# Designs tried in a protein design chat: VHH binders against Bifunctional D-cysteine desulfhydrase/1-aminocyclopropane-1-carboxylate deaminase, mitochondrial (DCD). Part 20

Target 1, 364 residues: Bifunctional D-cysteine desulfhydrase/1-aminocyclopropane-1-carboxylate deaminase, mitochondrial (DCD), of Arabidopsis thaliana (Mouse-ear cress) (f4hyf3)
Amino acid sequence: SPPSWASHLRPLPSHTFSLAHLPTPIHRWNLPGLPNGTELWIKRDDFTGMELSGNKVRKLEFLMAEAVDQHADTVITIGGIQSNHCRATATASNYLNLNSHLILRTSKLLADEDPGLVGNLLVERLVGANVHLISKEEYSSIGSEALTNALKEKLEKEGKKPYVIPVGGSNSLGTWGYIEAAREIEEQLNYRPDDLKFDDIVVACGSGGTIAGISLGSWLGALKAKVHAFSVCDDPDYFYDFVQGLLDGLHAGVNSRDIVNIHNAKGKGYAMNTSEELEFVKKVASSTGVILDPVYSGKAAYGLINEITKDPKCWEGRKILFIHTGGLLGLYDKVDQMASLMGNWSRMDVSESVPRKDGVGKMF
Key: E = the ipSAE of ESMFold2; O = the ipSAE of OpenDDE; V2 = 0.75 times the mean of E and O plus 0.25 times the DockQ between their complexes.

## First folded at step 5 (VHH; framework vhh_7b2m_4)

Design J1 (from G14 with I28T W105L S106T Y108T; at its last look DockQ between E and O 0.01; V2 from the best seeds 0.00; counts 0 for: pae E 21.2 > 2, placed apart)
Fold by OpenDDE, look of step 5:
Structure J1 (fold): chain B 364 residues (1-364), chain A 124 residues (1-124)
Amino acid sequence: as target 1 above (364 residues)
Amino acid sequence: EVQLVESGGGLVQAGGSLRLSCAASGSTFSTYAVGWYRQAPGKQRVVVASITSGGDTKYSNSVKGRFTISRDNAKNTVYLQMNSLKPEDTAVYYCAAGRPLYDYLTGTEEYDYWGQGTQVTVSS
C-alpha cells in the first residue's frame, strides 16, 4: 500500500513489480573538502541491480506494471545514446518477456551509422532491444512525444500492443518510484539506533521524475529534508515547471519551488563534460572508492562541492544524503577523455630466483 | 502461454504427508515465479507458498515449518511438500505462475497462469 502520508494522492498506482534489489544501502561518504561537522552520506541506488542499476528501475517497477496490466507486449521509450533509462527499460522488458523499442538521440553524423557497443549500448543490443537512432536536430524539432507516438502507431499497424514510457520514465506514475524511495529511507533511518536525520538530500536531475518523487516524499513524509537537485541539462526553470506538472498530475497540492531547490549543473551540456568534472570524478573514485557517472551523479556531486565551497559556513554541521543514481556503464563512453587521468600500470617484475613449475598456477 | 497441471492431491490422515506437483508447459517457465494457493470450502483463495525464478521462497504463517516449495527447472515442475498435515489444510490447491505483479493497495501477488487445482483432504 502507499505510504500513509501519500495515500491522499491521486491516482494511486494499481500494480507494481519487484525488479530492483531493495533497500539500497546508506553509508558514510568521506568526500574530501567538507566543512567542519558536515556529514555526507550516500544512498546507493546504483546497487538496485547490475543491468538494472540506477534510479530508473524504481520508476519502471510501476511503469512496467502498468504496461503488463494493460496487456502490452511491447515497450517503447526514448533517451540519449547512453541513456541509463533506456538500458534499464530494455532489460526490464526482457525480464517480463516484453519486446522493447528504444529511440536513441545521437549526432546528425552518427544517426545513420551503427551506434556501436559501448556502455549501455552493449546491454541494450545484447538483450535484443530494437534500437532506433534519431538525430538531435530531429528530436528537437519533432519532440519526444511525437516520436514515440509515431513508433507506437507503426507497431500497432504491425499488430503489436505497445506501451510508451516517456523519457526517463518521468510521469506521474513513475514519480511513485521515488515516493517509495523516500519511504524506504525513512524506514532505514527508523531502524537505526543513532537517530540519524538528514538536513539535506542531493540528487541529479535529468528528466525530473526522480526529484519530483524524492522531494514530494521528503515534504509529505517524516524526512523533512531540503532537497537539492542539480540539473544536468536544460535549466532549473524548465524542471520547476516539469516537476509541477508531475505534482499536479498527482493532485499533490504542492508547489515545486517550495519542495525542491534546483541548481544548474549542466556545464557544457547534457552528457558533455569539462576536464574539471572528469578530474573530480577521478578524484572521488580514488579517494572514496565510489564511482560516479560523469553525466548525472558526477555532475551533481561536483555541483554540491561547488555550492559548499561558495559558502562553507552555511553547510557546517549539516547532514547530507547524496543519492547515487547509477550510470557506471555510461562511463565507458568517456574513456577517451579520461585516459590521461587513469592510474598507472606496470609489468610485474618477478625475480629469477622465484621458482617456476609448470602447471602450478591453476585456472580452474 | 503457459499451461499448469497440478497433481499429487488426495486423501490423507492427519499427521500425514503429501507432495503436490505443478507441471508447466512452455520454455519461459524458468523465468516465472510460482505460487501455491488453496481454497477451502466457503473460504477465499489464499496464498500458501511462493518461489521466485531465482528460488527464493515465502510461506504463509499457517504452513511455515510444515510445507516446502521447490522447483526443478529441468523438469518445468514446482513441488509443494506438505508434512504434518492437519484437517485445516483441507482445500483445493492451485498452482499459479507468471510475472510477480503486485497489487499496490493490497500487496498481494498476481500471476498470469493458473492450474485447475487438485483436491487435498485431510481426515481427522
Scores: ipSAE 0.519, ipTM 0.825, lowest interface PAE 0.7, mean pLDDT 94
Fold by ESMFold2, look of step 5:
Structure J1 (fold): chain B 364 residues (1-364), chain A 124 residues (1-124)
Amino acid sequence: as target 1 above (364 residues)
Amino acid sequence: EVQLVESGGGLVQAGGSLRLSCAASGSTFSTYAVGWYRQAPGKQRVVVASITSGGDTKYSNSVKGRFTISRDNAKNTVYLQMNSLKPEDTAVYYCAAGRPLYDYLTGTEEYDYWGQGTQVTVSS
């Protein structure tokens, strides 16, 4: 049941689970200060759910189906301490009666202590995921593949049947999540009475699977939009190579540099924000009601606006679809950093200005 | 770009006190876990004290009860109050700030920011 334009790709997924609320809305996004005739639209992949939400859910629909096909009783994955992928995996595991083990990397200072309950960790610990802390130094020296394999072997010796999901769910099977998203967008446009067609698709790039899938789907399908990926970690050259690996694993026969343009938006690095980035997130929220996470979609949108500001003639008249990849729970990790930007509050001035007609005071 | 600058080091008599400051540029510092480290001559750099973004503190056994770490997020500054100093406390003291809860991909960076260090010398 793949789209006809993707039926030649390998491996073909055998089936999927319905985990996300799909389709997600596409609507206008009226950011101030856009060039003449430029339309910004937003696809709300942050609405794929609540605790099970974000772009990772689309990937997990395929990966968790494979886990169940292999008769797994346990899922292992790995990521940063505030990984949206790890949170989504833990939640999806419970939906499917699988145990989850999360290897979470954090600073050396915090690796030997209770990691707390902020943001994604609250959800993971509430659903009962097995949390394993590792330092950033241990992660960099050992590597994600070796770490997950070590835990897999340990659990196999305990009689369990683990299934390993790579960082961000970004393998060739997980890439199908956003190949199908391209079909979803095509269908949403087909139901419109107008001839809306997007010139550009913009999305954050964290681990590469999302941009590989949406770029390939746009290229092979009817969308034919230019895909702009804004990398929030590492550099664009790394991601061109990583995406190429995913495309090769699908036997797509396509060069990554031909189907996606990758821009550097990491700023100070992964999960670290400049004041300007956080001010932008606040301004977008107050101006439009759309809450961008500061790690992924916030950096991508900031990067897009900077490109538009730098060369507004290049963007005049274009219709741009921005994919909001979710990640709201990560905002709770930025509360202290954003405190000076937040709106004020006041004590409500209450009055008992309507007296009782019987002449005595209010009893409640 | 974010820079950490230590100050407050110097020469002090045993039993005396010093207050080290670690000032950071930018508003992002309040979300970091911050540690004070020291490196004695010819020895490895070791942690002395740490403080989370929420204010939880931890101390090495060698300084517990004598040193106090605190933070002032309005000033982007972390302090190390060092009381009852001993000659064994002589070292270069470094301020470091780490990513508090998460990252997505890690190169070789384990600790995002380090200061240049400030010398503390405790005379017998």
Scores: ipSAE 0.000, ipTM 0.162, lowest interface PAE 21.2, mean pLDDT 85
ESMFold2 (binder alone), look of step 5: mean pLDDT 80; pTM 0.803

Design J2 (from G16 with Y108T E109T E110R; at its last look DockQ between E and O 0.01; V2 from the best seeds 0.00; counts 0 for: pae O 15.4 > 2, placed apart)
Fold by ESMFold2, look of step 5:
Structure J2 (fold): chain B 364 residues (1-364), chain A 124 residues (1-124)
Amino acid sequence: as target 1 above (364 residues)
Amino acid sequence: EVQLVESGGGLVQAGGSLRLSCAASGSIFSTYAVGWYRQAPGKQRVVVASITSGGDTKYSNSVKGRFTISRDNAKNTVYLQMNSLKPEDTAVYYCAAGRPYYDYLTGTTRYDYWGQGTQVTVSS
């Protein structure tokens, strides 16, 4: 059943799957340099499961249930070559005995080549997803809706029953994934023996569905936290309009600009990193053990720290919940760019004359 | 594809025992959760007992302590041992298997594969 504070939204989803390992942990996150009294906490949605699928699992629980309810035998989705959403969709499809077709955008030079097996591609190709390459220029010119519709029509002519999932799983149905996450956070806080309440929730914005859901849930429910979204692509104004469309599709009766603050964290653009962003990811990993992906959570956390540094008084004394949306596999696409930042290694110094305790010549 | 065939139903006196079997075809049955459901005349189909692929069991309050679910993965079979039967246990019993799929509005669980059912009648 939906949360009572969301039961008026229309349409209500009819079905869901249990794909995620929930609830995900909330714990203190001790980043250096915070203003006096400021607490940073992290919600580990990178631990939702389904092959490290992060925030995408929550959205796919609703989207895949609708696909199955419609008797789909195939799922189509679209994204960048290292899209975590596309990989999550491929794995969910296999879990549910559905075929998947992924339209992946890459550079013009590489669109005619074997895309390789780096990061998310390894998992997609291992599970047998149907990978369709397109250039960034074709993607920009034609658009994600037209591209997915073209593939849908082709598959329908072949007798298939495709279900199309939009970029990032971000439609009004997928938004329910993070409406439910807001209920989960409420329940986690209520279970605690203390009186913990968050003033702010911080999350990366790639396609809009996650921020729409968590913002609406915070607004309608008990959390009442100010939601800060850090856009890693496109301009914030685009996302206010996009989120408004999602809210209207739920008949929420709420203005997006009233429930979320969207900050620009694009840097050099989607999936492109400045050296400062990568140095930040390294610093966070080495000082806290939390691994941020450089494309989403890393840009969002870097953006948050920059906002705090710019105006520390505004953040003094606040309790901030950062939602880690996952994306670990995307790190493998950044290996070459990060190489000079990585820790060193050494050859273990051993003597050939040192005898083995358990015998000569035994490898084990 | 998984097909489920229930057997072992029949007529039994109150206080008696009956053992239902659910035989499955398909090489991946051992990885599925399995549930027994029952549907009394004019009523909704309701869960009776379930068992995960790892062997963890759950029972409805109406049968707890009287019914035992078990599985034999080597034979692709799940059993429901029904003891101390009551007339209220009279129903068609269904075996279901697969990954649980929830009706979000009601919070009820559904499975992908269902048997055709076996009648259990408990006479007074």
Scores: ipSAE 0.253, ipTM 0.685, lowest interface PAE 4.1, mean pLDDT 89
Fold by OpenDDE, look of step 5:
Structure J2 (fold): chain B 364 residues (1-364), chain A 124 residues (1-124)
Amino acid sequence: as target 1 above (364 residues)
Amino acid sequence: EVQLVESGGGLVQAGGSLRLSCAASGSIFSTYAVGWYRQAPGKQRVVVASITSGGDTKYSNSVKGRFTISRDNAKNTVYLQMNSLKPEDTAVYYCAAGRPYYDYLTGTTRYDYWGQGTQVTVSS
């Protein structure tokens, strides 16, 4: 059943699949450079799974349920070439014995070439997803919905029954993923003896469904935290409108601009990183052991730090929950760009005086 | 901490106009929503107008058509233009700012920071 504070929303989900490992843990995150008294905590939604890792699986628990309810045999979704959503969707599809088709956006030059096996692509292709490459130009000119519908029609002609999941699983039904996440956080806090309460929630925004859910949940539920979204593509106004559409679709009766503050954190653009962003991700990894993906959570965290830096006093004494939305596999696509940041290796120098015997070091 | 300072209040005759200003400290004021509240003697503090960081405005029914809230992010200031003032508008006006949250218990949006208020008196 939905949270009591969300029972008025429509449509209500009929059921969900248990795909994610929930609840995900919340723990302190000691980022350097925080203002005095500021506490940063992190919700580890990267721990929702391995192949299903990240925020998208929360949406898929609802969306896949609908797919099955509709007796779909095939799932269609769309995203970037390293889309975490697409990877999670492909895997989840197989969990439910559904075929998956992924429309993956890439550069014009690469659209006609084998996309390779890096990061999310490895998982997607390993599980047998059907990968359809499109160029960024085609994507921009045709639109996500038209593309998925075109593929749907094609598959239907082939006798398939496809279920279309929009980009990032960001629709009214998918929004329930992070409405439930809000409830989960509430429950986690309720069981704490220290009466921890968050002033702020911070999360990356790529398609809008996550921020719609968490902000609405925070607004309607007991969290009442200020939600800060850092958009990693497009612009804040786009997402305000998009989120509003989701809210309206749920008949929430709230204004997106009231319940979430969206910051522009796209930098150079979606899935493109500056050297500073990558250095930041490296620094965070080295200092805290938390590995941020450079596309989403990395940009969000970097954005947060930038906002804090603009006016540290405004953030003093606040308790902030950062939601890690996963994306670890995406880092593999950044290996070349990050190579110069990596180090601490050497050839082990073993003295010749150290005794050697053939076969002493068994590997089987 | 963000400090808010209201100004522009005073005595005005019915039908007159005043322009209130709320000046905020801090460089991230542009990300804050701002609300004007007023409290008349013996009455509860009530919201008059609000503006989001995106510029969306809301007004109480009592001031619709007469009051206009606006913001200048470059000056870290929010304004309340009050026209056609009535004796019923007499109150201490407060500026509130922050990243708003909804207080379900009170049914109102809450703000992080409040000014000290400025007196507005409208004579008959």
Scores: ipSAE 0.000, ipTM 0.208, lowest interface PAE 15.4, mean pLDDT 91
ESMFold2 (binder alone), look of step 5: mean pLDDT 81; pTM 0.808

## First folded at step 6 (VHH; framework vhh_7b2m_4)

Design K1 (from J1 with S27F V34M E109T; at its last look DockQ between E and O 0.50; V2 from the best seeds 0.00; counts 0 for: pae E 5.6 > 2)
Fold by ESMFold2, look of step 6:
Structure K1 (fold): chain B 364 residues (1-364), chain A 124 residues (1-124)
Amino acid sequence: as target 1 above (364 residues)
Amino acid sequence: EVQLVESGGGLVQAGGSLRLSCAASGFTFSTYAMGWYRQAPGKQRVVVASITSGGDTKYSNSVKGRFTISRDNAKNTVYLQMNSLKPEDTAVYYCAAGRPLYDYLTGTTEYDYWGQGTQVTVSS
């Protein structure tokens, strides 16, 4: 059953799968650079799974259920070469005995070459997803809908029954993943012995479905927190319009600009990092143990700290919930750029005077 | 054709044990989730236990700690070990197979295939 505060939305989902490990933890987070009196808390949606991990699996619980209900044998989706959505979709497809086809955009120079095994791509190729490369130029000129429709038609001629998932899983049905996340947060707060209530919710914006869902849930439900979305790709005006489309598709009757504040955090652009962003990810990891992906939650947390630094008075005394949307596999795509920032290593100084009892070369 | 055949039911005294088996044919057993359901006279069929294709198990609160579901993919068989049986465990037990597609509005599980059921009677 939907949350009571969302039961008027139309259409309601018909089915769901249990794919994510839920609920995910909410705990204090000592993020560097906070003004006195500000509390930062983190919702660990990076723990929704390992290979399925991230915000995308919440959306897939609804989308994959629709695919199965429609008797699909194949799932088609599309994204960048290091898309967390494509990786989660490939993994979920195997859980559900569906084939997956991924259209991955990359540079023109690399579109005709072996894409390698870095990060999300390692998982996709390990689970046996069908990978189709295109250039960024082809993606820009043709568009994601036309590309996925072309592959759909090809597979239908081969006798397959494909189900198409849009970029990032961000349609109105996928938005229910984060409407339910809002209910989950409400329940976690109600379980607590104190009266913890968040003034603000902070989340990265990649494709829009996550921010639409959490913003709508906060607005309609009991949370009533101000939602700040940090865009890591297109500009905020684009995302206000995109989110409005998702809200309209739910018949929500609300204006996106009334329920979410979208900030620009793209830096050098999607999936590209400044040295300052990577230094921040390193600093957060070393000081808190929380590993932020450099593409989404890393940019969002960096953007939040910059906003706090610009106007600390506005943030003093506030209780902020940061949603970690996962994406850790994307860190492996940044190894070369981060190498000069990493801690030292050394050769262990050994002076062996007795042999180990179980013989030389034993692992235990 | 798909077939699910339950066995191992019968009459048992309270506190006793019983092991149900469900032999499956007509589909690739290792890729399907399996479940056990029960229906007492005049009542609705309810879930007892389920096991995913990967071996993850779930139990209803009324049987947790007393019943164990398991599967043997080499024999295409799912089992329900029932220990510390109580008179309220008396029911027809059904085997089900499929992907556990949850009806969002009701929270009930839809399965593709069902067995004919086996009677379990627990006398006091």
Scores: ipSAE 0.175, ipTM 0.632, lowest interface PAE 5.6, mean pLDDT 89
Fold by OpenDDE, look of step 6:
Structure K1 (fold): chain B 364 residues (1-364), chain A 124 residues (1-124)
Amino acid sequence: as target 1 above (364 residues)
Amino acid sequence: EVQLVESGGGLVQAGGSLRLSCAASGFTFSTYAMGWYRQAPGKQRVVVASITSGGDTKYSNSVKGRFTISRDNAKNTVYLQMNSLKPEDTAVYYCAAGRPLYDYLTGTTEYDYWGQGTQVTVSS
């Protein structure tokens, strides 16, 4: 059943799948440079699965349920060439014996070429998703909805029953994913022997569904944490409006500008990284062992640190929950750019005096 | 094509044991919840046992402590070990498969596919 504090929302989902590995753990994140008394914790939504890893599967649990409920045999979604959502959707589709079609936007030059097998593309193509490349220009001029609808119509003419999932799974139904996440966090806190309470929740924003859900959940539920979203594309105003649409679609009766603070963290743009961002990701990895994707959580964490650095006193003594939204496979697309940041390696130099015997080293 | 094929049914004396098997094909077995239902003559089909894709099990009160549901994902098979059988256990037993679809309001599992059933008869 829905959380008690969300039971007034409409419409309520009728069904949901159990796809994600939940609950995801919360643990201390010892990020260097935190102000005095500030605690940073991390919600590991990157642990929601392997192929399904990340925040998107929470949305898909509801969206795929609707697809199945509508007797769909095919799922259509859309995103960037390294979209975590598309990867998760493709995988989830196969779990549920559905065909998947992915519209992936890329550069004009690359739109006519084999997209390759890097990162999310490897998984998507391995599971047999139908990949449709579109240029960024086409995407921009035509729009996500029109593109997916066009494909839907085509598939329908072919006798298929497609269900369209919007970018990032970000609609009112998908918002329930992180409404539930809020409940999950509450429950996790309730079971703790300590009285851990978060002052802030931090999360990346790519399409708006995640922040809509978590902010609404935090607002309505017991968390009452201030939600800070770091937008990794477009601009904050866009997402305030978009999130408002999602909230209105749920008849939540709240203003997006009251329940979430959206910061611009897009840097150079969606899925584009500065050297500083990548250096930060590397630093975080080396310092904490937490691997951030460069597109979403990496930018959000980088943004958070920047905000903290600007006004450390403001963050003193605060308890912050950072939501890791996954995206590890996206790093593979950045390996060339990050190569110079990686640790050294060496050929093991074994003294000639070390005895050697054929076959002494057994593998099995 | 999805197929669920039950086996292992038959005639057994009260107090005896049977092991039902349900071989599944045509879907990603490991991601599905599986269940056993039974229908006695003149009665409605009722749930006997269920096992989630994660391995969580549930039993009807009437079979608790006597029946055990298990699954082997490598074999795409779900089992129902039935011990201490009683005449009232006589029924056609059906294997069911459901995607991990839950009623959001009730939390109940829905099943999408059903086997043809296998007869279990327990004599007094």
Scores: ipSAE 0.348, ipTM 0.731, lowest interface PAE 1.0, mean pLDDT 93
ESMFold2 (binder alone), look of step 6: mean pLDDT 83; pTM 0.830

